# VHH binders against q9ulm0r997to1333: the designs that were tried, part 23

Target 1, 337 residues: q9ulm0r997to1333
Amino acid sequence: FSIPVHFTNGTYHVVGFDGSSTVDEFLQRLNQEIGMRKPSHSGFALFTDDPSGRDLEHCLQGSVKICDAISKWEQAMKELHPGKSEGGTRVVKLMYKNRLYFRSQVKGETDRERLLLASQTSREIVAGRFPINKELALEMAALMAQVEYGDLEKPALPGPGGTSPAKAQHLLQQVLDRFHPRRYRHGAPAEQLRHLADMLTTKWATLQGCSPPECIRIYLTVARKWPFFGAKLFAAQPAQLSSKENALVWIAVNEDGVSILDHNTMQVHITYPYSSVTTFGGCRDDFMLVIRSIPDKSSGKSHIEKLIFRMAAPKIAEATFIMASYMNHCTTTVNPP

## First folded at step 6 (VHH)

Design p15N (framework vhh_4orz_3)
Fold by ESMFold2-Fast, scan of step 6:
Structure p15N (fold): chain B 337 residues (1-337), chain A 119 residues (1-119)
Amino acid sequence: as target 1 above (337 residues)
Amino acid sequence: EVQLVESGGGLVQAGGSLRLFCAASGFTFNRYAMAWLRQAPGKRREWVALIYSEGSTYYADSVKDRFTISRDNAKNTVSLQMNSLKPEDTAIYFCAKGWYSTSRYFDYWGQGTQVTVSS
């Protein structure tokens, strides 16, 4: 058998497997073929897309057989659409992307890992889950344009032998759509979009001769300046309001703990180390964190706080599983030899 | 006008070898990624080998270690050396031009050349 595995940069790699192949064996073959380290070193994991189409992706455990995962996905599709005659059906999509990020993983990183991390970061930038100002946004988009399309072609002279103006315009629009924050373009008039394309052209031209690996290294050097690089961010509404207004926050989950960020500025309000997290998880629309402080020697008292957030059910499950994975890592690495 | 012309296809026994050639014209060849794709009857066109403008090469798992893509910028040609051919390699093979030097998307394809591998 063979099946395509899709990456964050929109490319895919076809991987061979047999009826007995486990996810671990499948990924060992994939990683060898594309030049990546094993998942325990890279933090990457294999996901199936959501049969329900609700933006939930299922992470595949290493001991599971690929054939079983495909069959389970197909059965879920049949159960979601029972007794329907369908003119067309979706097929399972396997996706390989970063799940857990550790700063220690930078040592020994491969070019393929850097490319896929940069592409994943670019998707977060586009979606508004990464703090970036207008100037830096164009510079980052230009770096990804150089990676994907190479050197910017000089504008063609007017005439039948020149490059199509429509093709050039569509290319710049595609670059902005793929690599530039949606928030800076949403609702923008055509004149502003043309101005952004012109600024992108200027930035991209300065990168002439820069190789894709070099552009990716620059991209990641810039992106890693943010302390929450690699964190998973979940939009949430605190259930306990300090005012009579609805307030959104980001819950950021990474190796350092669980942090609450301002939704607009993405500046940190508070960070809870995993050692302080007593209970976590949720049901329905609520995500709960129970935090316990270390007893103060002066007073001898510890503080216990229960935090409740409204989040979509799929996001609650994702946040819970990622927290559990980071906490397990923290517990198993305590007291190194 | 961009033109891609494939050659070198034919009938070969399993375990045999073939070399495909693609002659390119109408664009600045050395600035673009080039690829070989294939399409078996009743199946979707699939990528098999890719070469960037700077010479980096990539292969689909099904052909890795058996196929080698190369380019000659002086002659505007890209070639595919196919070794240890299997009946499953039977397909029409297409030469493709990338959008730019490291592109994963293609904007032009040739008419294709038939490769048939007998058991």
Scores: ipSAE 0.000, ipTM 0.099, lowest interface PAE 18.7, mean pLDDT 82

Design p15R (framework vhh_4orz_3)
Fold by ESMFold2-Fast, scan of step 6:
Structure p15R (fold): chain B 337 residues (1-337), chain A 119 residues (1-119)
Amino acid sequence: as target 1 above (337 residues)
Amino acid sequence: EVQLVESGGGLVQAGGSLRLFCAASGFTFRRYAMAWLRQAPGKRREWVALIYSEGSTYYADSVKDRFTISRDNAKNTVSLQMNSLKPEDTAIYFCAKGWYSTSRYFDYWGQGTQVTVSS
C-alpha cells in the first residue's frame, strides 16, 4: 500500500506501508525518506483530517495500525453521509505537523524540520493565533514569498523571462492570502490592499539572492522571539463571575506550563508551571484546571484555585492530551540540547 | 557566535564631530539590517539610525541631518558619522543587529561606547 502524507507547506510525500504497519513504523519510514528526526526529538506527529469536514484533526497514536486508522475514518465518513454514493465521499488525508516543541531540540533541527515549522508558524500567523504587528507581518510574508517563489520578478512586457503585470498582481495577492494575517486585510478598501501589495513588493525585492534555507532561518529567528513560539493555543471562555459575556482568552500549552493570554493582544496574563497543576481535563463539557498556589508569607497556607473554561469538546480532549504529553516529558524524558 | 564591538566614542565639545564604528562577526553581515541606538543616564534606550541590507537609511528626528549611518559589507562594519554634536547627544551608543534584512527589531547588541558632549 501507499498513501500521500501532506505537509504544512502544501507539498506531500507518498509513503509505502503494509497491512501490519503501525504509526510508529510508518513515521520511521517517512522521517528517513524526507530527512526528519524521530518524533521524540522533532515533536512532529501524524494526523488525520476530520470526517465531518470541520477542520478538526486527530493525532494518531504510535501503536495504532495505519490500516485501522484509515478504516475507522472511512467508517465515520459512511455514518456521517448515509446513503451517499462512493463517488460523493472524500478520502482520508494524512497530515504531518509539529505537535510538541522543545527549545532544547532547536540545535539539532534539520532543514526539513525548519521549513515545515516555519510553514506551520505562517499558517498560525494568517489565522490570528500568533502576535504580529503590521510592519513585521509584511516582512514575514516577504520571507515566505522568497522561500516559495524565489526572487521577485519585476513586471515586464510579454516575452522570454518576462512576467506580465496581471500575473505579478495575482502573485502578490496569493502571497498575502497565504502568508499575511487575515485580520489586517479584512474589510480593507482597495486602496489599502494596493498599498499592502506595494509594501510587500518593496520588502520582497530586498531579499533578492537570499536562499530558501537562509530565509527560513531568519523567519524562525524572528518568530522564536515570542515566548509562546510552538505553543498550542485554544480559544476559551472563562467561567468566572467577573468575566463579561463572550469574553475570550487563549489557553497556551507548551513545555513551560499552561498560560492564559489576552485574546486580542496575545500578551500573557498568567503562567501556571506544571508543578503547580494539581488536576486538569474535561469536567461536564468544560475544560478544568486546578492550581495549587505558593503559600502566602502572611498566612503560610497554600491556596487551591479551580479554573473552568468553555471550550469546544474536541479541543478539550486535545488540550488535555497535549498537557499530559508535556508533563510526561518533564518527568520521564531527558533530551540533549 | 554573534559579536558586535563598538569603538570611536569619546569626549568632544559641542559643535564637534565623532565617528563610531561597529565590527560585526558570526553571521552573514550583508543579509541583515544594522542600527545604532543610544541610552542617556536616566532615560530609555532610543534608536538613532538604521540601515537596511540594501542600503536604505532611516534616522530619528533628533539626529536627522546631523548623523549619517553607513555600512561596509566587505569589512563587516557599520559606522555612524556624528556632526554638529549637542550636549543632548551624550549617551552610551550601541550597535545592534536586526532580525532580518529590513528589520526594525534587534536580537544582538554590543556593549556600547560612551559619547560625552561638553557644553
Scores: ipSAE 0.000, ipTM 0.209, lowest interface PAE 15.0, mean pLDDT 83

Design p15T (framework vhh_4orz_3)
Fold by ESMFold2-Fast, scan of step 6:
Structure p15T (fold): chain B 337 residues (1-337), chain A 119 residues (1-119)
Amino acid sequence: as target 1 above (337 residues)
Amino acid sequence: EVQLVESGGGLVQAGGSLRLFCAASGFTFTRYAMAWLRQAPGKRREWVALIYSEGSTYYADSVKDRFTISRDNAKNTVSLQMNSLKPEDTAIYFCAKGWYSTSRYFDYWGQGTQVTVSS
């Protein structure tokens, strides 16, 4: 058997497997073929898309058989669309993307890892899960345009070579759609969109001759300046805030702990180190964190705080797993030299 | 409109010192890397010194330990202190704006200021 594995940059790689192949064996083969390190170093994992196409992708555990995962997905599709023939339905989509980010592993990164990290970061920027202003957003979009399309081509008329003006305008719109935050373009008048395209062409032109690996290294250097680079962000509504109704926050999970960010500005409100987290996970339809506060300076007493957030069930499961994984990574029984 | 205006160039004897200044306007100065490049007669423009938005500095091997780049974020200026000047340092010196805070690539340059070092 063989199946395509889709990457964050829109490309794919076909991987062979047999009826007994586990996810671990499948990933070992994939990683060897595309130049990736093992999952414990790279932090990359294999996901299936949600059968409904609307929810978060589901991470495949290493001991699961690929054939079993595909069969389970196909059964879910049949239950979601009763009576629909298999020939007329979607097929399972395997996604390969970063799940856990380890700063200690940055120096060992491969070019493939950097490309896929940058592409994933670009998707987060587009989706509004990365703090970026309009000017930096155009600079980041221009870097990705240079990576994906090479040097900006000059119009074919009246000059020699290059693309037509209509084709050039379509390409600029494609670049903005792929690499620029949707929030800065949503509902924008045509004049503003033309101005963004003009600024993009100016920024992209300055990158002439820059190679894709060079642009990727620049991109990641900029992106890593954000303390939450590589963190998984979950939109959540605090259930027990008495002062704000309908307030949204970001729950950011990384190797430093679990943080609560302002939904609009993405500025950190508070960070809870894993040492302060007593309990976490699903509680009915909510995500729960139980935090043991630092001792009061005057009384020397610590307090337990219970935080409850409304989140979709698949996001609760993923947030819980990511927290557990980072806690396990940070916990050692001995300190070797 | 981005504007970079260099000043401080002139004629100096070998072993002497000069301080170049660059006044920047038309962008949020604190967000961007700034650099000094130079172009000697008959040669391509070459990078000399770079300062990141947070203050980290980098130098070309030819000027290391002789030149110091600095920035004043309150005044939107970048400066280059040039010590122990050599005839080989004779060039037009350009101030450049990086694309972002840690950029080694530049999108705007000033008109330049002439530095002439006599033996």
Scores: ipSAE 0.000, ipTM 0.226, lowest interface PAE 13.8, mean pLDDT 83

Design p16K (framework vhh_4orz_3)
Fold by ESMFold2-Fast, scan of step 6:
Structure p16K (fold): chain B 337 residues (1-337), chain A 119 residues (1-119)
Amino acid sequence: as target 1 above (337 residues)
Amino acid sequence: EVQLVESGGGLVQAGGSLRLFCAASGFTFSKYAMAWLRQAPGKRREWVALIYSEGSTYYADSVKDRFTISRDNAKNTVSLQMNSLKPEDTAIYFCAKGWYSTSRYFDYWGQGTQVTVSS
C-alpha cells in the first residue's frame, strides 16, 4: 500500500505502508525519506482532514494503525453523507505539519524542517494569526516567492517568447494570494492592489540569486522575533462578567505556558506558566483554566482563579491535548533533585 | 551520500540532437522528483525539465516539444532527450534531486555536463 502525505507548502511525498503499520512506524519511514528528525525533536505530527469538510484537522496518535485511521475516516464519511458514497468520491488527506515548537531544538533543525516551518508560518500570516505590518508582510511574501518561483523575471522586451505584462501581473497576484495577509487586501481598491504588486516586485527583485534554503533561513530569522512564534492560537471569548460582552481574545499555547493575547493587536495581556496551571480542559461546553498564584506572604493564602472561555468544541480538545503535551515535555526534562 | 553524475554532453550543430544521462546513488531514487537545469554563460541557472516520482513530466516553455525527460527506476537514471537544438540551448546542464516525490525545491545537483550548439 502507499498514500500521499501532504505538506504545508502544497507538495506531497508518497509513503509505503502495510496492514500492520502504526502511525509511529509510518512517520519513522516518512521522516527518514524526507530528512526530518524524530517527532520528539521536530515537533511534527500527522493529521487527517475532517470528514465533514468543516476545516477541522485530527491529529493521529502514534500507536494507531494507518489502515485503521483510514477506515475510521471512511466510515465517518459514510455516516455524515449517507448514500453519497456511490455518487461522490472523497478520499482521506494525510497532512504533515508542526504541532509542538521547542526553542531548544532550533540548532538541530534540518533544511526540510525549516522549509515546512516557514510554509506553515506563511499560512498563519495569510490567515491573520501572526502580527505583521503591511510592509514587512510584503518582504516575507517576496522571500516565499523567491523560494517558490526563483528569480523575478527580467523586464519583458517586446517580441516573441517574452512574458506578457498580463501574465506577470497574474503571477504577482498569485504570490499575494498565497503569501500575503488577507486583511490587507480584502476590500482594497484596485489602486491599492496595484501598489502592493509594485512593492512586491521591488522586494522580490532584491532577492535575485538567493537560494531557497537561504531565503527560508532569512524568513524564519524574521518570524522568530515574535515571542509567540510556533504557538498555537485559539480564538476564544471570556465567559466572565464584562462590559465588553463580545470581547474576543487569543489563547496562545506554547512551551512557556498559556497566554492571553489581544485579539486585534496580538499583544500579550498575561502569561500563565504551566507551573501555575492546576487544572485545564473542557468544562461542559467551555474551555477552563484553573490558575494558582504564589501565596501572598502577608495573608498566607494562595489565590485560585477559574477562567472560563467559550471556544468551538473541536478547538477545546485540540488546546487541551497540546497543553498536556507541553506540560509532559516540561516535566520529563526537569533534573531530579 | 547523495551522488549525481551527468554524462552525454558535447558539441552539436544547430538542429541536431543529444541525450543526457544522470546516474544517481545514495538515496531511494524512485521516491523523489528529478530535474534538469541549465546555466548559460553570464546567466542565472534555469530549470528546463522535471519528472515526478510517479512519472508526470513538466517543461519550461523554451524547451517544450523539443526536450523529453524520462527516468529508469531500476537503473537509478534520469535522462534528457534534446531534439532540434538551437544555439541558445548552449549551457552547462545539471541533474538535480527534488526534496519530495513532487517538488519545485532541489537539494542536490551534479557537477554538470557542457552542451554546445554551434550556429
Scores: ipSAE 0.000, ipTM 0.460, lowest interface PAE 11.0, mean pLDDT 84

Design p16Y (framework vhh_4orz_3)
Fold by ESMFold2-Fast, scan of step 6:
Order: sequence, then C-alpha cells, then structure tokens
Structure p16Y (fold): chain B 337 residues (1-337), chain A 119 residues (1-119)
Amino acid sequence: as target 1 above (337 residues)
Amino acid sequence: EVQLVESGGGLVQAGGSLRLFCAASGFTFSYYAMAWLRQAPGKRREWVALIYSEGSTYYADSVKDRFTISRDNAKNTVSLQMNSLKPEDTAIYFCAKGWYSTSRYFDYWGQGTQVTVSS
C-alpha cells in the first residue's frame, strides 16, 4: 500500500506501508525519507482530516495501525452519508504537522523541520491566529514568496523581456492570499489592495538572491519572538454565572502551561503553570481547569479556582490530550550522568 | 510615502571630517533600524553603520572607531559623523530604512550624497 502525506507548505510525499504497519513505523519511514527527526525531538505528528470536514485534525496514536485508521475514517464517512455510494466521494487525507513545540529542541532542527514550521506559522498568520502588525505581515509574506517562488521576476515595462502586468498582478494576489493576514484585506477597496501589492513587491525585490533556508531562518527568528510560538490555540467562551454570549478567549497550550489570551488582541490575560493545575479535562460541552493558587499572604490558605469554558467536544479532547502530552514531557527527566 | 533625504556630503582632505544627515518621513521613524551604506565607483554597495530603534550601533570593520552613527527620534533624523577620512572612503553614501523584523534587509533608500576624500 501507499498513501500521500500532506505538508503545511502544500506539498506531499507518498509513503509505503503494509497491513501491519503502525503509525510509529509509518512515521519512522516518512521521517527518514524527508529528513525529519523522530517525533519526540521534532514534535511533529500525523493527523487525519475530519470526515465531516468541520474539525481540521485528529492526531493518530503511535500504536494504531495505519490500515485501521484509514478503515475507521472510511466507516465514519459511510455513517455520516448514509445511502451514498460505498466509500463516498472523499478519500482520507493524512497531514503532517507540528503538535508539540519545545524550545530546547530548536538547536537540533533540520531544514525540513524549519520549512514546515514556517509554513504552519504562515497558515496561522493568514487565519488570524498569530499576532502581527501590518508592516511585519508584509515582510513575512515577502519571505515566504521568496521561499515558494524564488526571486521576484522583473516586471519591466512592456518590451522584449519581463513579466506581463496581468500575470504579475495575479502572482502578487496569490502571494497575499497564501501568506498575508485575511483581516488586513477583508473588505478592502481595490486601491488599498493595489497599494499592498506594491508594498509587497518592494519587500520581495529586496530579497533577490536570498536562499529558501536563509529566508526561513529569518522568518522563524521573527516568529519565535512571540512567547506563544508553537502553542496550540483553542477558541473558548468562559462559562461563568454572568458570562456574555459573545465573549471569546483563546486557550493557549504550550510547554510553559495553559494561558488565557484575549481573542482579538491575543494579549495574555493569565498563565497557569502545569504545577498549578490540579485537574483538567472535559465534561459534556465544557472544558474545566482546576487551579491551585499559592497560599495568600494574610491567612496562609491555598485557594482553589475552578474555570469552566465552553468548547466543541473534539476541541476539548484535543486540548486535554495536548496538555497531558506536555505534562508527561515535564515529568520525564533524563537520569544524571 | 517613505522618503529619505541625505545631505552633508562634499569634498574633504585626507584626515578631515564630515557629518552626513538623513531626514526621514512617511513612517514611524522610532520603530525602525536605520543604516548608512556606501558605493564607490566600480564596487558593490557596502554596509557602513547601523543603528537600531533602541539605540544599539554596529559598524563595518573598515570604519570602526572612525565613524559614529546617531539618531534623533524627535526630528526623524539619522546622522553619520565621519572622522579621520581616507581616500578609500570616497563613495556615494546612502541612508536606508531597515525592515521592521530584521536588520539584514533595507526596503527604502535615499538618492545618496557624494563624499570625496582627496589625498
């Protein structure tokens, strides 16, 4: 058997497997073939797309057989579309994405890991799940344009050489769609979009001769300045007694703990280190965090705070699983030499 | 629209001094690194001095200890004080605006100001 594995940069790699191959064995083959470190070092994992098309990812456990995961996905498709032709129209899509990010592992990164991290970050920027101002957004888009398309083709005045104006405009729009935040272009008049394209052209031209690895290095150096780089973000609504129906936050899960971010500004409200988390997980449609505070200065009594968030059930399960994975990493120590 | 206008160039004898000025407009000057680069006849454009938004300065080995870059955020100006000038310093000097994210790239340049050092 063979199946394509799709990457964050829009490319894919076909991997062979047999009826007994586990996800761990499958990933060992993939990682060897594309130049990735093992999952415990790189933090990358294999995901299936949601049969319903609504949830973007489902992480595959290492002990699961690839054939079983595919069969389960196909059965789910049949059940969601009863009476349709057997197997349905869609085929399972395997995706390879960064799941866990550890700052201690940065020094050992491969060029492939950096490319896929940058591409994944770019998708988050486009979707509005990464804080970025207008100037930085253009610079980041230009870096990815250089990586993907190489040197900006000289759009010289119509003559014996050069790119046609129409083709150049189409390429610039494609770059903005792929690598620039949608929010800065949503509802924008044509003149503003032309101005953005002109600014992008200036930035991209500056990168002439810059190699893809060099552009990726710069990109990640900038992106990593955000304290929540590599964090998994979950949209949630606080389910307090007086909660507002349109109140949203991000629950950010990373190696440092669980943080609550303002949904629009992505400014941190509070961070809970894993050492302060006594209980976490789901209950029906709610995600629960039970936090143990340090003893107060007056009474010396520790305070327990219970936080409830409304989240989709699949997101609750994923948040719980990622928290457990980070906590397991924190408790796993290397024996002293 | 971003504009960078250089001034202060001229002819000077070896061992002399010149001070270059760059007036910047069209962007939030205090947020960006600013640089001076030079291009001598028949040579590539060469980086000379850099000043970050927070005031940190860096110099090319060829000009270290002779040149001083400074900025005035209230006036949107960056300056280059050039001391102990050598004939090898003869070049067109360009003011450049750095990228927001990195000091490795510059996206806007002035027209340049000529500096000629006679022997």
Scores: ipSAE 0.265, ipTM 0.687, lowest interface PAE 3.0, mean pLDDT 85

Design p17F (framework vhh_4orz_3)
Fold by ESMFold2-Fast, scan of step 6:
Structure p17F (fold): chain B 337 residues (1-337), chain A 119 residues (1-119)
Amino acid sequence: as target 1 above (337 residues)
Amino acid sequence: EVQLVESGGGLVQAGGSLRLFCAASGFTFSRFAMAWLRQAPGKRREWVALIYSEGSTYYADSVKDRFTISRDNAKNTVSLQMNSLKPEDTAIYFCAKGWYSTSRYFDYWGQGTQVTVSS
């Protein structure tokens, strides 16, 4: 058997497996073939898409057999769409992307890991889960354009085989769609979109001759300046705020703990180290964090805070699972004094 | 260990044809994209032709409709058929292994084979 594994940059790699292959064995083959480190070092994991077509991805555990995961996905498809012909149903999609990010593992990164991290970061930038101003956004888009398309193609002399103005504008629009924040283009007038394309052209032209690995290193050097690089961000509304306050926040999950960020500026309000997190997860239809505070200086007593956040149901499960994984890693990697 | 060995280069007159071969070993050939790149004296190495694992092909504008890339997964070979050769096609031609089945990024190259097109 063989199956494609899809990556964050839109490419895929076909991996062979047999009826007995576990996810761990499957990933060992994948990582050897494409030159990536084991998941415990790289932080990458294998996911399946949701049979129902929701924006939900299921992380596959290492002991699970690939054939079993595929069969369960196909069975779920049949149950959701009874009576449909097999020719009309979707096929399972395997996705390989960064799940956990550890600063201590940066020095051992491979070129493939760097490319896929940069591509994943670009998706977060596009989706609005990364703090970036308008100028930097164009510079980052230009770096990814150089990686993906090479040197900016100059308009050819009029004639057969030349680059048309329409073709050039279409490419610039494709670059913006793939690598530039949607929020800076949403509802924008045509003149503003033309101005963005012109600025992108200027930035991309300065990168002539820059190799893909070089552009990726520049990209990651810039992106890693944000202290929450590699964190998973979840849009949430604090339920303990009054009904008059319609404030959204980001819940950022990374190796340092769980942080609450301002939704617009992405500046940190507070960070809760995992040592202070007593309980977490779904509570009815909300996401819950139970925090044990440090003892109060005046009274000497510690307090327990129960924080409730309204969050999309699929994201509650994702946040819970990622927190559990970071907490488990934190407890197992502590060196004895 | 990955090994790529090119052959088939030589001297030809303008308008002539050559076929380049690349023998690959040390990896599961059928699952990777393969490419031909070239480097002319004093110029940077440039991509010429690319073939994905499933057989999709892509060409640089300078060689489109003149060159054809193909692969034989049973023999672990990738080939480049070069027709209507021009003096500007003179270069060292390198076989390259992609990072993925559909990759445009390369991690291994052969030593190259010289192609010289005279007027």
Scores: ipSAE 0.338, ipTM 0.746, lowest interface PAE 4.0, mean pLDDT 86

Design p17W (framework vhh_4orz_3)
Fold by ESMFold2-Fast, scan of step 6:
Structure p17W (fold): chain B 337 residues (1-337), chain A 119 residues (1-119)
Amino acid sequence: as target 1 above (337 residues)
Amino acid sequence: EVQLVESGGGLVQAGGSLRLFCAASGFTFSRWAMAWLRQAPGKRREWVALIYSEGSTYYADSVKDRFTISRDNAKNTVSLQMNSLKPEDTAIYFCAKGWYSTSRYFDYWGQGTQVTVSS
């Protein structure tokens, strides 16, 4: 058997497998073929789209057989769409992307890992889950344009083979749609979009001759300046009613713990190390964190706080599973065999 | 025409300091990001530090906390303060307008300045 695995940069690679192949064995073959390190070093994992459409991503456990995962997904699709056993049934989509990010593993990164990390980071920038000002946003978009499209074509000279103004504008719009924050363009008038395209052109032109690996290294060096690089961010609303806690926040999950960030500025409010997290997970329609604080000098007693956040249902499951994975890694690395 | 002239290189003992300068002309300096790159013997050119027009700075991991990039828009100069120098920092240092360019497609102008760090 063979099946395509889709990457964060929009490309795919076809991987062979047999009826006994586990996810771990499947990933070992994929990683060898595309130049990736093993999952424990790279933090990359295999995902399927959710048949129900309610949970957009489902991480596949390493011990599960690929054939079983596909069959389970197909069975779920049949149950959601009775009577569409042929022709019109959607096919499972396998996706490969970074799930866990560890700073200790950066030195050993491959060029393929860097490319896919940069592409994933770009998706987070576009979606508004990465702090970036207007000027830097255009420079980051220009770097990805250089990676994807190469050197910016010079203005058409009179003669055969020139690029039309309409074609040039279409390309610039495509670059902005793929690599520039949506929030800086939402509802923008035509004049503002034209100005952004002009600024993008100026930034992209400065990268002429920069190779894709070099652009990716620059991109990641800039992106890694943010302490929450590689973290998974979840939009959430605190259940408690106060002037600040009533506003939306970001819950950021990474190797250091769980952090609460200001929704607009993405500045950190507080970080809870995993050692302080007593309980976590879904509580009905909410996400719950139970935190044990360090004893105060005056009282000598620790306090237990229960934090409740309203989050989209699919994101509650995702946050819970990622936290569990980081906690498991922390426990394993602190007390190795 | 764009012209970038590097200076300030020299021989220094490990643990010492040097300050590099780049004098820029032929373009509106205050509107452009400026970068420092280096090339060690037998190695490819690598990016070291970047400063945006508004002053935001970024550094390669190998030089973080040891090097400081700065600019003076009134004098059209970008500088690199290098502290706690190591033999591994031995390289020709280049000033560049905007982002890093590959060896096939240089868009900056300069001979670079040699930095040699002895044990």
Scores: ipSAE 0.000, ipTM 0.153, lowest interface PAE 19.3, mean pLDDT 81

